# Ledger of designs, part 24: VHH binders against q989t9

Target 1, 279 residues: q989t9
Amino acid sequence: TTRILGVVQLDQRRLTDDLAVLAKSNFSSEYSDFACGRWEFCMLRNQSGKQEEQRVVVHETPALATPLGQSLPYLNELLDNHFDRDSIRYARIIRISENACIIPHRDYLELEGKFIRVHLVLDTNEKCSNTEENNIFHMGRGEIWFLDASLPHSAGCFSPTPRLHLVVDIEGTRSLEEVAINVEQPSARNATVDTRKEWTDETLESVLGFSEIISEANYREIVAILAKLHFFHKVHCVDMYGWLKEICRRRGEPALIEKANSLERFYLIDRAAGEVMTY
Below, E stands for the ipSAE of ESMFold2; O stands for the ipSAE of OpenDDE; V2 stands for 0.75 times the mean of E and O plus 0.25 times the DockQ between their complexes.

## First folded at step 12 (VHH; framework vhh_7nfr_2)

Design c2 (at its last look DockQ between E and O 0.02; V2 from the best seeds 0.00; counts 0 for: pae E 14.3 > 2, off the site)
Fold by OpenDDE, look of step 12:
Structure c2 (fold): chain B 279 residues (1-279), chain A 121 residues (1-121)
Amino acid sequence: as target 1 above (279 residues)
Amino acid sequence: QVQLQESGGGLVQPGGSLRLSCAASGFTFSHYWMSWVRQAPGEGREWVSSISNRGTYTYYADSVKGRFTIARDNVKNTLYLLMDSLKSDDTAVYYCAKSHRYESTYSFDYWGQGTQVTVSS
């Protein structure tokens, strides 16, 4: 159900000015437990309007601009022009740096309610990708996407140039048809060719070979490697958790096995409010 | 039930003007792009013009650009087509069309019955 809601013609000059401000701004370390590599965000609008409010929670009030948000006139204009202000609960800049990705996950598991998560693509390139289940696609500059956050998904940037999206969380009771306004409808697109490599038994055995070396010391690195494979191989984004479990099983260390199970639970099944994964 | 009803067509001399209207009901009018499409005798349907849900964006076929103006009133749930400098080649049945949500400007899911426009000396 993930799809384009519309297209915005971005003013490059004005955008560049705001991006320059962001480049010098502090990004939050919150939700780094979802990151494989440098995946960061900063709050532009949140519940309180305070910059120190970094976590997303369900609330019923229109989002307030943070000090950083107030310093970005073009991004504010975009928010005002293309979204209903009263429906916005959060607005963030999410920045994915070179060779970084988000571990495959489902959103909102820790929340008592849900949002409608929308992406406005500000800066990207052809080496940035999104995944949903076993599908890979690219969110293009100026495009507004609805992300079905209930499905397992990931995003990665495999370019020296970071990817920046304006991510807007809309209160969940709103009609999807009303979420994006004053936007151009997208043109018909040709089907995207999936250029990922075929997954083979040999590839699987190679991956499972990590069982020979996995330890507490390199666990995150191995997870990161596994999390990235579906960007380049035709596999479901959740397959990494099966691989990880098997790797740990073969290693024969109970603590590593439990960690694998915990990761799968946290990212795909359920997590408590405020829960943070450390490994 | 989606309903689109065109009106305003008629016989006009070359160089004349007409104003078409389309009354829309059965859906949230302001949520959708709207378009005019026409069909001349013996020919297929031809896209004429489209307008975004809030009127921010307008598009025209090259054949009518500079002569036709598409507009909408979301309070009245009405689509308009102002046709100036009409030519004989503009003779056709003109249809009001509702766009698919999240589709291109050339994708439609509902049409009106059409209104006849005849340009003749």
Scores: ipSAE 0.000, ipTM 0.245, lowest interface PAE 11.9, mean pLDDT 91
Fold by ESMFold2, look of step 12:
Structure c2 (fold): chain B 279 residues (1-279), chain A 121 residues (1-121)
Amino acid sequence: as target 1 above (279 residues)
Amino acid sequence: QVQLQESGGGLVQPGGSLRLSCAASGFTFSHYWMSWVRQAPGEGREWVSSISNRGTYTYYADSVKGRFTIARDNVKNTLYLLMDSLKSDDTAVYYCAKSHRYESTYSFDYWGQGTQVTVSS
């Protein structure tokens, strides 16, 4: 179960200093096949300690700081104080901006389930949300969260101000209760109450009306629209795949129908290690 | 709403074989990784084996590699554990569990009532 592991008090001045260094740094847009908009990251610790290593792969040794990671004294202090240094396999900054989200999906297949993935929330706002199945919630500043990525889930930032999380991959045989150290229990929860609109038949028929205009030229844009609706309406995060399949069925073009089936398989059901989705 | 019902446990001699089954309901079985975990008397739960949602990938604890085989039937919503070459150290209550990754007992959100396996030396 997705849950808060603890809360840490962030020193805003020191955080701001490190974020200013990051603002001048190059970010990667790896994993664009999951992104509906801008999702970027930079590697702070990895297997080799080399900045050019940008992929997450299974390995068994404590992560080494990259040159960028070495230049961020407060973030290094956060990593060393709140996680077991020997258990860290990767540490990254993930930034989501410009009304972006991650398409609803399930994870871990390409990593063989060997990591515990946690988020330490550095900077966020009320227009940033996480979703899991039918639920919507907010990961608040200073919270360390475990995310159960075997459940369908998504994340989005619908604000001029970006969302920044420190994302840490921890050796997967660790006890979850010992992952976050020197932390406090949250007193206010910091979860977003579900204020999304009720879903109506009229809204559904408007969505299915995309069948009249969907094509290869606009397919990804329509998928991105569908992927965002569950942030604003009380529906399951995966309902978009049913909508997309019906849109494509009504359109009647075999290539579009095959893409819809491929998307559902890839993001929700099964994918091979190293497989990427193009559409 | 999630229901997991284990069966197939029993008393067996060292070197024997046993097949465990787990009937699942209350969730879309084919969308989740499934695991077997076990608990010996007076000990914490220990991860045994995991299988991906389609059965493409299987994983085993070192203590059972080569002796145990995990399998699933997504039509029947059933998880299996075939145990061969059983040892007295395998004596435990065996649980099936819904999971998203292997080798972490703290990531299991739900497991069944369990089935007792006893290996008499």
Scores: ipSAE 0.000, ipTM 0.180, lowest interface PAE 14.3, mean pLDDT 84
ESMFold2 (binder alone), look of step 12: mean pLDDT 83; pTM 0.858

Design c3 (at its last look DockQ between E and O 0.01; V2 from the best seeds 0.00; counts 0 for: pae E 13.9 > 2, off the site)
Fold by ESMFold2, look of step 12:
Structure c3 (fold): chain B 279 residues (1-279), chain A 121 residues (1-121)
Amino acid sequence: as target 1 above (279 residues)
Amino acid sequence: QVQLQESGGGLVQPGGSLRLSCAASGFTFSHYWMSWVRQAPGEGREWVSSISNRGTYTYYADSVKGRFTIARDNVKNTLYLLMDSLKSDDTAVYYCAKEKRYESTYSFDYWGQGTQVTVSS
């Protein structure tokens, strides 16, 4: 289950120095088909150590630092001190800003191996949330979380202040008890209260009203609106796909209907290696 | 509906070999990791082996590593377990299992009925 593995005490001065480097760094254009707004990442460690390698694939070797990763001494130290170097397959920064999210999805569908995905929370605020199925929760600064990324999930930041997580893919045969090293035990659980609004028939009919205006020209924007609703209403993160399909069915355009089915397939069910979703 | 049907079990003497098969239907076989799990008389179920959805990665319990080989045929939707150098400790009912894709802990959501393997003199 998705849960806290431990807590680290972050050296704020050293972290601030590295975050300043990241603020000026180019982030990857890979996986932009998952982004609803400014959801971005950059590779700190990967299979080859080359900055140009920006897709996750299954491999059996310890990850090598990229030039960017080498330029971030505190983050590099955090990786070495809190994870087993031989078990790391990828390490990257994920940044979300400007009222953005990643579309609800499952990870690893196109890969044949299994990873353990772990988040070390570097910078966050009260407008940042993770979702998993019906649930919403907040990963707090300094916490190391196991994320079962094969479950339908999303993450968002609804603030001009960015959210930054150090995301590590660990070789999948590791015991979770052995993943986070040199950590303090979590002593206080974030007792998350789900304050999202109840979902109503009136709200649903307003959403389905997009059928009057959806077109190829605005399809991605409408999808992005739908992708964000579950952060504010008590619904399942994948419910947006049912809404989109009904919107397109009411519109009656065959190409839009097929696109809705393709989105659901791609993000939730199956995708080929290297496949990119085109809206 | 998901169906998994094992076959190929039987009686064999120590040192012998068997090949188990599992026919799969009702789901897209090539999208899922598949596993073999066994249950010896009076014991709980023991994971034996797993294979990735395209067959490029295989994993084995320590008790069978080097003796068993897992394989799959995604055209025929069939999972295999080649069992060599069989020992009396391998006596069990062997189950074909479909892994849940959403779990990182090798959880299973569907099982076959099992096929009996008996290793005795």
Scores: ipSAE 0.000, ipTM 0.222, lowest interface PAE 13.9, mean pLDDT 87
Fold by OpenDDE, look of step 12:
Structure c3 (fold): chain B 279 residues (1-279), chain A 121 residues (1-121)
Amino acid sequence: as target 1 above (279 residues)
Amino acid sequence: QVQLQESGGGLVQPGGSLRLSCAASGFTFSHYWMSWVRQAPGEGREWVSSISNRGTYTYYADSVKGRFTIARDNVKNTLYLLMDSLKSDDTAVYYCAKEKRYESTYSFDYWGQGTQVTVSS
């Protein structure tokens, strides 16, 4: 279901001005429990219009610009030109820094309702990738994407230059056909070649070798390593949780096993409202 | 039911001007790109101009570029085509067309009945 909705011709000069402001702005550490590395965001539009509101919740009112959002005239124009203001519930800048990714997960598990999550790509490069299930793809600059957030997915940046997306959460009852406005159609693209390495039994055994060294002290680092593998190997993005469980099982430490189960639950199955994962 | 009704056509001298209108109903007008297409006698339909949902983007065929102006009023659900410096070659039936969502330009799902434009001395 994930697909390009259209393409926007970005004004580089104006964009650069806004990006310069963002570069000097504070990004939120909220949702860092989803991050492997430096994965950050800043709120441009939210429910209250207050900058301190960082958590996403389902609500029924059009989003209000935060102080930071108000200071970004071009991004505001993009939001106004290409989306229905009344349908917007949140708008954020998500920044993924070098070698960072978001752990494979499903969205909205903690919410009572559904959003339509849309990405407008502002700054990216060829070393940035998105994954959905066992598929890898690239969101290009100026492209507007609908992301099926109900499917397991991830995103990563493996270049020195950070990736910046304008992520817009739209009211979930809206028709997808009405979400993106004033957009050009994407050019015909060649099929993307999956350049990831073949997964082998030997590779699996190497990964499971972490059972020899895994501990509470290095658990997060090992999870991060596992979370990144599907960007470079032909595996399903959720396979990391199976590996993690097996690694912990082989280690024979009950606390680590419980942690593995809790991570899988939290990221893929269900979350309570406001729940935060620590490990 | 989607309805498109063109008006404003007629007979005009070369170099003259006309303003076409298209009244739209049966869909959310402001959510769709709109186009003008024309068909001359004995010829196929030719794309003339397109306009984005809010008028941000406008496109013209080379044959009419600089002479025609496409516009829209989303409050009135009306599409316009301002035709200046008309030529004999502009003689055609002009159709208002609704563009398909998320498809390339020149993809239409609904048409009006058309309005005749005749440019003759």
Scores: ipSAE 0.000, ipTM 0.266, lowest interface PAE 11.0, mean pLDDT 91
ESMFold2 (binder alone), look of step 12: mean pLDDT 84; pTM 0.852

Design c4 (at its last look DockQ between E and O 0.02; V2 from the best seeds 0.00; counts 0 for: pae E 16.2 > 2, off the site)
Fold by OpenDDE, look of step 12:
Structure c4 (fold): chain B 279 residues (1-279), chain A 121 residues (1-121)
Amino acid sequence: as target 1 above (279 residues)
Amino acid sequence: QVQLQESGGGLVQPGGSLRLSCAASGFTFSHYWMSWVRQAPGEGREWVSSISNRGTYTYYADSVKGRFTIARDNVKNTLYLLMDSLKSDDTAVYYCAKGHRWESTYSFDYWGQGTQVTVSS
């Protein structure tokens, strides 16, 4: 159900100015447990208006601009022009750097589904991709997307140029049809061709070969490798967890097996408020 | 788990009327577009109608335009299809579907089991 809500004509000059400020700004290390590589974000609007507030929690008040948010006049204008101010609960810049991705996951497991997550694409290229379940697609510049957070999904950037999205969390009672305002309707798109490689038994066996080398010391690296495969191979984004479990099973180390189960639970099934995954 | 359950189908004479209902659960109903799709015997599935989150926007296939009315109750998590001036060609299994046809494709995320509508003299 992930889809485009509208298209915004971005002012490149003004955008460039704000992006330059962001390039020199500090990004948060919060939610790094979701990152495979350099996946970062910074708060532009949050509950308190304080820059040190980095975590997303359920709340019922309109978001307040942080000091960084206040220093970005064009992004503020975009937020004001294309969203209902009173409906915004958070606004963040999410930056995915070269060869980084988000581990396949479901959103809002810890937030009880109280928000609607929307993306306004600010800077991207053809080597950036999004996935939902077993589907791969590209969010284009200027497009506003509703992300069905309930479905397993990921995002990756496989370009030297980082991808930047303005991610807006909207209070959950709002209608999707009214979330984005003052936008152009998207043109009909042709079905995108899935250019990913066919998944074979041989490929699977190669992946499962990690059972020979997996350890506590390289666990995150192996997870990162597994998390990236669905961007280039025709597999479901959650398949990595099956692979990981099998890899650990074959290794025969109980602690690694338990870790695999914990990761699957945390990213796909349930997690507590404020819970952080370390591995 | 998303669940859609259709009801209200049956046998009706040409020119008659039926009201279909779809009970939805397992998702925030008011967040999503909803649709009706039908499948006649020996034919593929055909999109019938869609309605936006709050009912602001409604869309109809040309074959049912002016005769069918789609509606929803977000408090009751229920989708409706009022069918007037029914014709033999309207005979089909009618499915409730989550989502809207944004593109030319007839793919939806979730379907109900369907309810049979038979129009016959």
Scores: ipSAE 0.000, ipTM 0.248, lowest interface PAE 14.6, mean pLDDT 90
Fold by ESMFold2, look of step 12:
Structure c4 (fold): chain B 279 residues (1-279), chain A 121 residues (1-121)
Amino acid sequence: as target 1 above (279 residues)
Amino acid sequence: QVQLQESGGGLVQPGGSLRLSCAASGFTFSHYWMSWVRQAPGEGREWVSSISNRGTYTYYADSVKGRFTIARDNVKNTLYLLMDSLKSDDTAVYYCAKGHRWESTYSFDYWGQGTQVTVSS
C-alpha cells in the first residue's frame, strides 16, 4: 500500500543550486495527454542516457544519467545515496505548477507491473495534494514515498509555488524495505484530516449541467474541470469518468459519448505502449 | 472495518425473479456509491450495476439493462438488486462492492462474500 519509506535531510543550499539549473531546462512534452494544466517532467536517468529518450518502457538495465541529470550534482548524489543504482530504471523530475493536476489514472497498464514507483519530495507546500481512490494526502518535503501506481490516483498543486518531486522507477522485484537506503524513520504525525467538502446532489446536478454546453470545442477544458473536483470534494478520484459519461449521455451526441468511453478505457483500463489519447 | 454481506441468491427457472440484498456496516453507507459485480464459472468478474450515494443515478451493464434494477435503503444500510427475466447466462456468484467503479474490478476497495445465483431448468 502507498506509504512513507523514510525521510531524507535535504541540504537546501545545494538543492537550490540544482533547482536553478532546472529552471533554465526544457521539460518534456511526452505524457501531455495526462496533464490538466502545467504538469510536466524531465528525465534525469533512463535506459540509454540520451536526453531524447522521454517515454517509460520496460527494460532491465541500470538507468544511465542523461546530460541534464549529469548537470544536477546534488540530485544525482541523492539518487546514488538513497537508492540502489542497479535497481533504478528511470528517474524524473515531475513539476506541477499553479492550479494543475494529472488526470486520474492508473500507471503500468502497458508495463504489466514491472516497476515500483517512489517519490522523493524536493519542494512542496500545503496546497499540494496526492489522491488515491477516495483518499487525499500530502507528501512532505524530504519524504520518500512508495506509490502504488496500479491504483487510480492523481496529484495536484493549487498554489503559486510549484511542486517538485524526484520520481524514481525501481525494478519491481525489489523488497520495499530495501528500496530507500540511508534514511531516517518518519516522525510521529497526526492523522491527515480530510477537509474536503461533502458531495451533494446539488453539486452533482451543477456538474451534470455541463451537458447543456459541452462540445468538441470545449471538451478538454470540461474534462480538466472534472479532473480537479475530487481535490475539493469527498469523492473518488475516478468519479469524474462517470460524470463525463452522464454529461455526454444527456447531451446525446454519439461522438462525445464515444470519446468519454475512450478516455475511461485509456486512463483506467487498458492502453498500448506508445498510445496517446486525443481529445 | 468495512463489511458487506450478500444474501437472497438461489436456484430459479429461466424467466424467474430474485432479489439480492447486501447488508453494509463499518462505514457511512449513504456517503458512497455502491455496485453489484458477478463472476460466472471460469470467467473474470463482470460489473453489473452501480447506484449513486443517494440513489439518484443508476447504471447498468448492457447485458442486464431493462431486466435488473439496483436500489438502496440508506436507513437500513442495505443495497438491493432486483433481477427479473433471468436467463441461464445470469448464473454467477454476485458480489456487492463499495464504490461506483464502472466496468473494472480494480476500482472496488471492498467486496462482500458473494451469493450464488443459478438459473437452470
Scores: ipSAE 0.000, ipTM 0.159, lowest interface PAE 16.2, mean pLDDT 85
ESMFold2 (binder alone), look of step 12: mean pLDDT 83; pTM 0.853

Design c5 (at its last look DockQ between E and O 0.05; V2 from the best seeds 0.00; counts 0 for: pae E 17.5 > 2, off the site)
Fold by OpenDDE, look of step 12:
Structure c5 (fold): chain B 279 residues (1-279), chain A 119 residues (1-119)
Amino acid sequence: as target 1 above (279 residues)
Amino acid sequence: QVQLQESGGGLVQPGGSLRLSCAASGFTFSHYWMSWVRQAPGEGREWVSSISNRGTYTYYADSVKGRFTIARDNVKNTLYLLMDSLKSDDTAVYYCAKGKRYESGFDYWGQGTQVTVSS
């Protein structure tokens, strides 16, 4: 399952320089359909080396640096030092801004091949969280994580300071032991206490109360609210879809019900190549 | 034609162990993830474990983690499930499935083998 592969000692000065460049760079909204709030990314390495290539697809060639990627010497060095260049298929900066998250989902549903998704944490804080199924955890600065992208998962930043990860997609046949190189062994981590609030029937009924007000006009906002609950409540990250379906069922509008089903399908079950969710 | 045939099920006492096997044919076994899924009486099918094509990655449901071990022999085209410390709640029909958990569903299933844990 999802775990730390190693730790890198980041040069803060050099990192700061690159981060300053990124702060002035354009981020893509290509996957905004996954975003609740400002969840953005920019390509550093992709299949073609062209900056306009924003979508991830299965391919078998080593990733090429984009113009932006080439302009980031430290991040480029990190990629070269800690990963096998030939195994990299994509490298992106993912930025999660304040109170934003990615809707609970599974990766690669639209892809015929498999990647190994790895995170190198560049900038984060204690108010940033990751979830996998019914588990919540924090990826720390300098840590390299393997993310089991096949499991339902989410990530959120609930701090004024954005979270930035270098996300690397590695060719799927590689061993996890080979993915991260020249890294330090992770130190023993204390088990994190799940501080999320207990889920109750009363809480559920309150959530289902959205059935009184849900409409096409506020659908995305309600979805965003539901998507964030598992960061603060002890529920499975996929439970939001059950809630949404029930909310829509109670509302009794066929179009809203259909939308709820479509969202669950798209994010958790099946996506067509190039499919984009709009709602 | 894809075929999956489970074996090794039976009656066992709580705390006991069983080894399930799944013989696979009709496809290139080593190219696919394989999984075990179980269904208890009156319940839906529950994912138990998955293993990558070369065995590099293994995943387990929380309910069986630490007790069950999934393995495969690509030379023999066989999937295994080693079940230790069996509990009454493990009673189910166990199915071999072609594919990985959550990968748009499993595309092929065996007929299943009954595992009963009872004192």
Scores: ipSAE 0.000, ipTM 0.239, lowest interface PAE 15.2, mean pLDDT 91
Fold by ESMFold2, look of step 12:
Order: structure tokens, then sequence, then C-alpha cells
Structure c5 (fold): chain B 279 residues (1-279), chain A 119 residues (1-119)
């Protein structure tokens, strides 16, 4: 399951220098059909070493640094010191800000889960959360987390101050105990307390009331509202798909019902390589 | 090394039932979708059913929908296919595969188990 693999002590001055380079750099929103708000990334290492390669695909060779990756000496040192270089398939920065989240989904539907995905947390704040199934948690600064991306999950930052993670895809046959190297053991933590509001029938009926106004013109906005609710209410991250389907069923328009089914298929069940979601 | 071993096949009359099992080892079973695929005599491979890594989602070919049930036990690392209301058209070698229908092929297959539906 998703868990902490280790902790690194970040040199804030050197990190700040590299972040200043990133602030002048172009970030991609290529996965915007997953994003509800500002979710951006840039590639530091990939299959070809070319900056324009922005998609994650299965391959079996050590990742090559992009021009941007070559220009970030501290982040390169972190990658080289805390991971086996030959095991890295991709490394990228993921940035979330301005009350944004990524729609609840599973990764690797088209890739068979052949990678191990880990996050090294570079910068975060109290309004950043990750979710997995019905759980909510916070990935702390300097922590390296294994993310079981085949489970339904989401991430959000509900602050104008951005969240930055160094996300590394590792060759999938590697033992998790060998992924993070030169790390400290995490301190014992108190159990995570879920402070989200209880889900009530009144709240559910308020959500289902979108059936009165949903249309092709506002479909995206309604989906975005639904995608964020599980960060604030004790519900499963995929419950939004059940709500959307019921909203569309109550509306009674076949085209909207089929669109809801297509969303669920695309994000949770199956998608073709290169397929994009339109709605 | 990834290993998949099917069992539970046999000779059954039309309308009968069988339960296939697939023992998995050499990989973290709970991290992957699993599928059943079959191959009838003289035919190409036909996808039958898939199940998500946690068992939450199942999908079936139209030819078996309502008659077959896929299941998994992530503690025992075992995949199952419960086949009811069997027809002669279901006669095939059934393979357990790592992965799902809409992916770029299946990387690993078992050796198969024969199911024969005959009067």
Amino acid sequence: as target 1 above (279 residues)
Amino acid sequence: QVQLQESGGGLVQPGGSLRLSCAASGFTFSHYWMSWVRQAPGEGREWVSSISNRGTYTYYADSVKGRFTIARDNVKNTLYLLMDSLKSDDTAVYYCAKGKRYESGFDYWGQGTQVTVSS
C-alpha cells in the first residue's frame, strides 16, 4: 500500500535556488483533462532526454536528463543520492495551486502498473492533501512516499501557495525497500485524524440538486465541484462518479448519462494510450 | 519469475457449471488487473473477463455476460472464474493473464486449462 519509504533533510537554500530556476521555466498542463484547476508539471528526466517529451510510457532504459533537468543541480543531486539512477524511468515536478485538484482516477490503466511511483515532497502547506479510496493524508516536506497509483486517488492544494513534489517513476520489479536510499527512518506519527465533515442525506440531496441545472454548457464545472467534495467530506474519492451518474439520471437526458459513463470508464476503468477525455 | 497456473477445467454437459482457479506468484498480485482469455480449437484468442486490482470493478465479454463471474482473493493470490449455464461455444482452453482487455497485449499467460462442453 501507499506509505512513507524514508525522509531526507532538504537544504532549503539550495532548494530555493533551484526553485527560482523553475519559476522562470515553462510548465505543461498537458494532462488538463484530469485537472480541476491549476495542475502543472515539467519533465526533468524522461526516455529521450528531449524537453518536448511529456508523456509517460512504458520503456526499459535509464531515464535521460532534459535540458531543464540538467540546469537544476540540487534536484539532480537529490535524484542521484536517493535513488538508483539506472532504475529511474521518469522524473518530473508536479505543481498544484489555486484551489485545484486532480480528478479522482487511477494511473497506469494503459500501462499495467509497470512502474513504482514515488514522491519526494519539496514544498507543501497545511491546505494540501492526498486521498486514496476513503482515506485522506498529508505528505510532509522531505518525505519520500510510495504511491500505489493503481488505486483510486486524488491530490489537491486549496491555497494560492503552490504544492511541489518531485515525482519519480522507478522500474517496477524493484523491491520497495530498495527504492529510497540514503534516507532516515520516519519518526513515529500519531494516527491521522480525519477532520472532514460527516456526509449527510441533506448534503447528498443538495449535490443531487445539480440535476435541475446540469447541461452540456456547464458539465465541466459541475464535475469540478464534485471532484473536490471528498477533500472536505468523509466519502470515498470515487463517490463523485456515482453522484454524477445519479444527477444525470435525474436530468433524464441520454447524452448526459452517456457522458457520465464515459467519464467513469476513462478515469477509473480503462483508457487507450493517448486517449483524451472530452466533456 | 512471474508464474500463473490455471486449474479447474474439465468435461461438462450444456447448462453445467465449472469454477476455474489461477494461482499467481512472482509479482505483487494485488497491484494488477487480472483477466481470463480463452482460445477455442482453430480460433484466435478471445478476451473473456477482467477484474481490477482490488476487485471493485469487473468487466465481461458480451458472449459471457450474466453467466460468468470473475473474482479474486488477494490474500491467497488467486484469481477465479465461476462459469454457469455453459454452452458448447464455451469449449476452449482458458488462460489466466496479467493485465486487462484494453492494454497493449498481455505480457504473461498461464499454461491454460481445458474446458469442454459436450452432450
Scores: ipSAE 0.000, ipTM 0.137, lowest interface PAE 17.5, mean pLDDT 85
ESMFold2 (binder alone), look of step 12: mean pLDDT 85; pTM 0.874

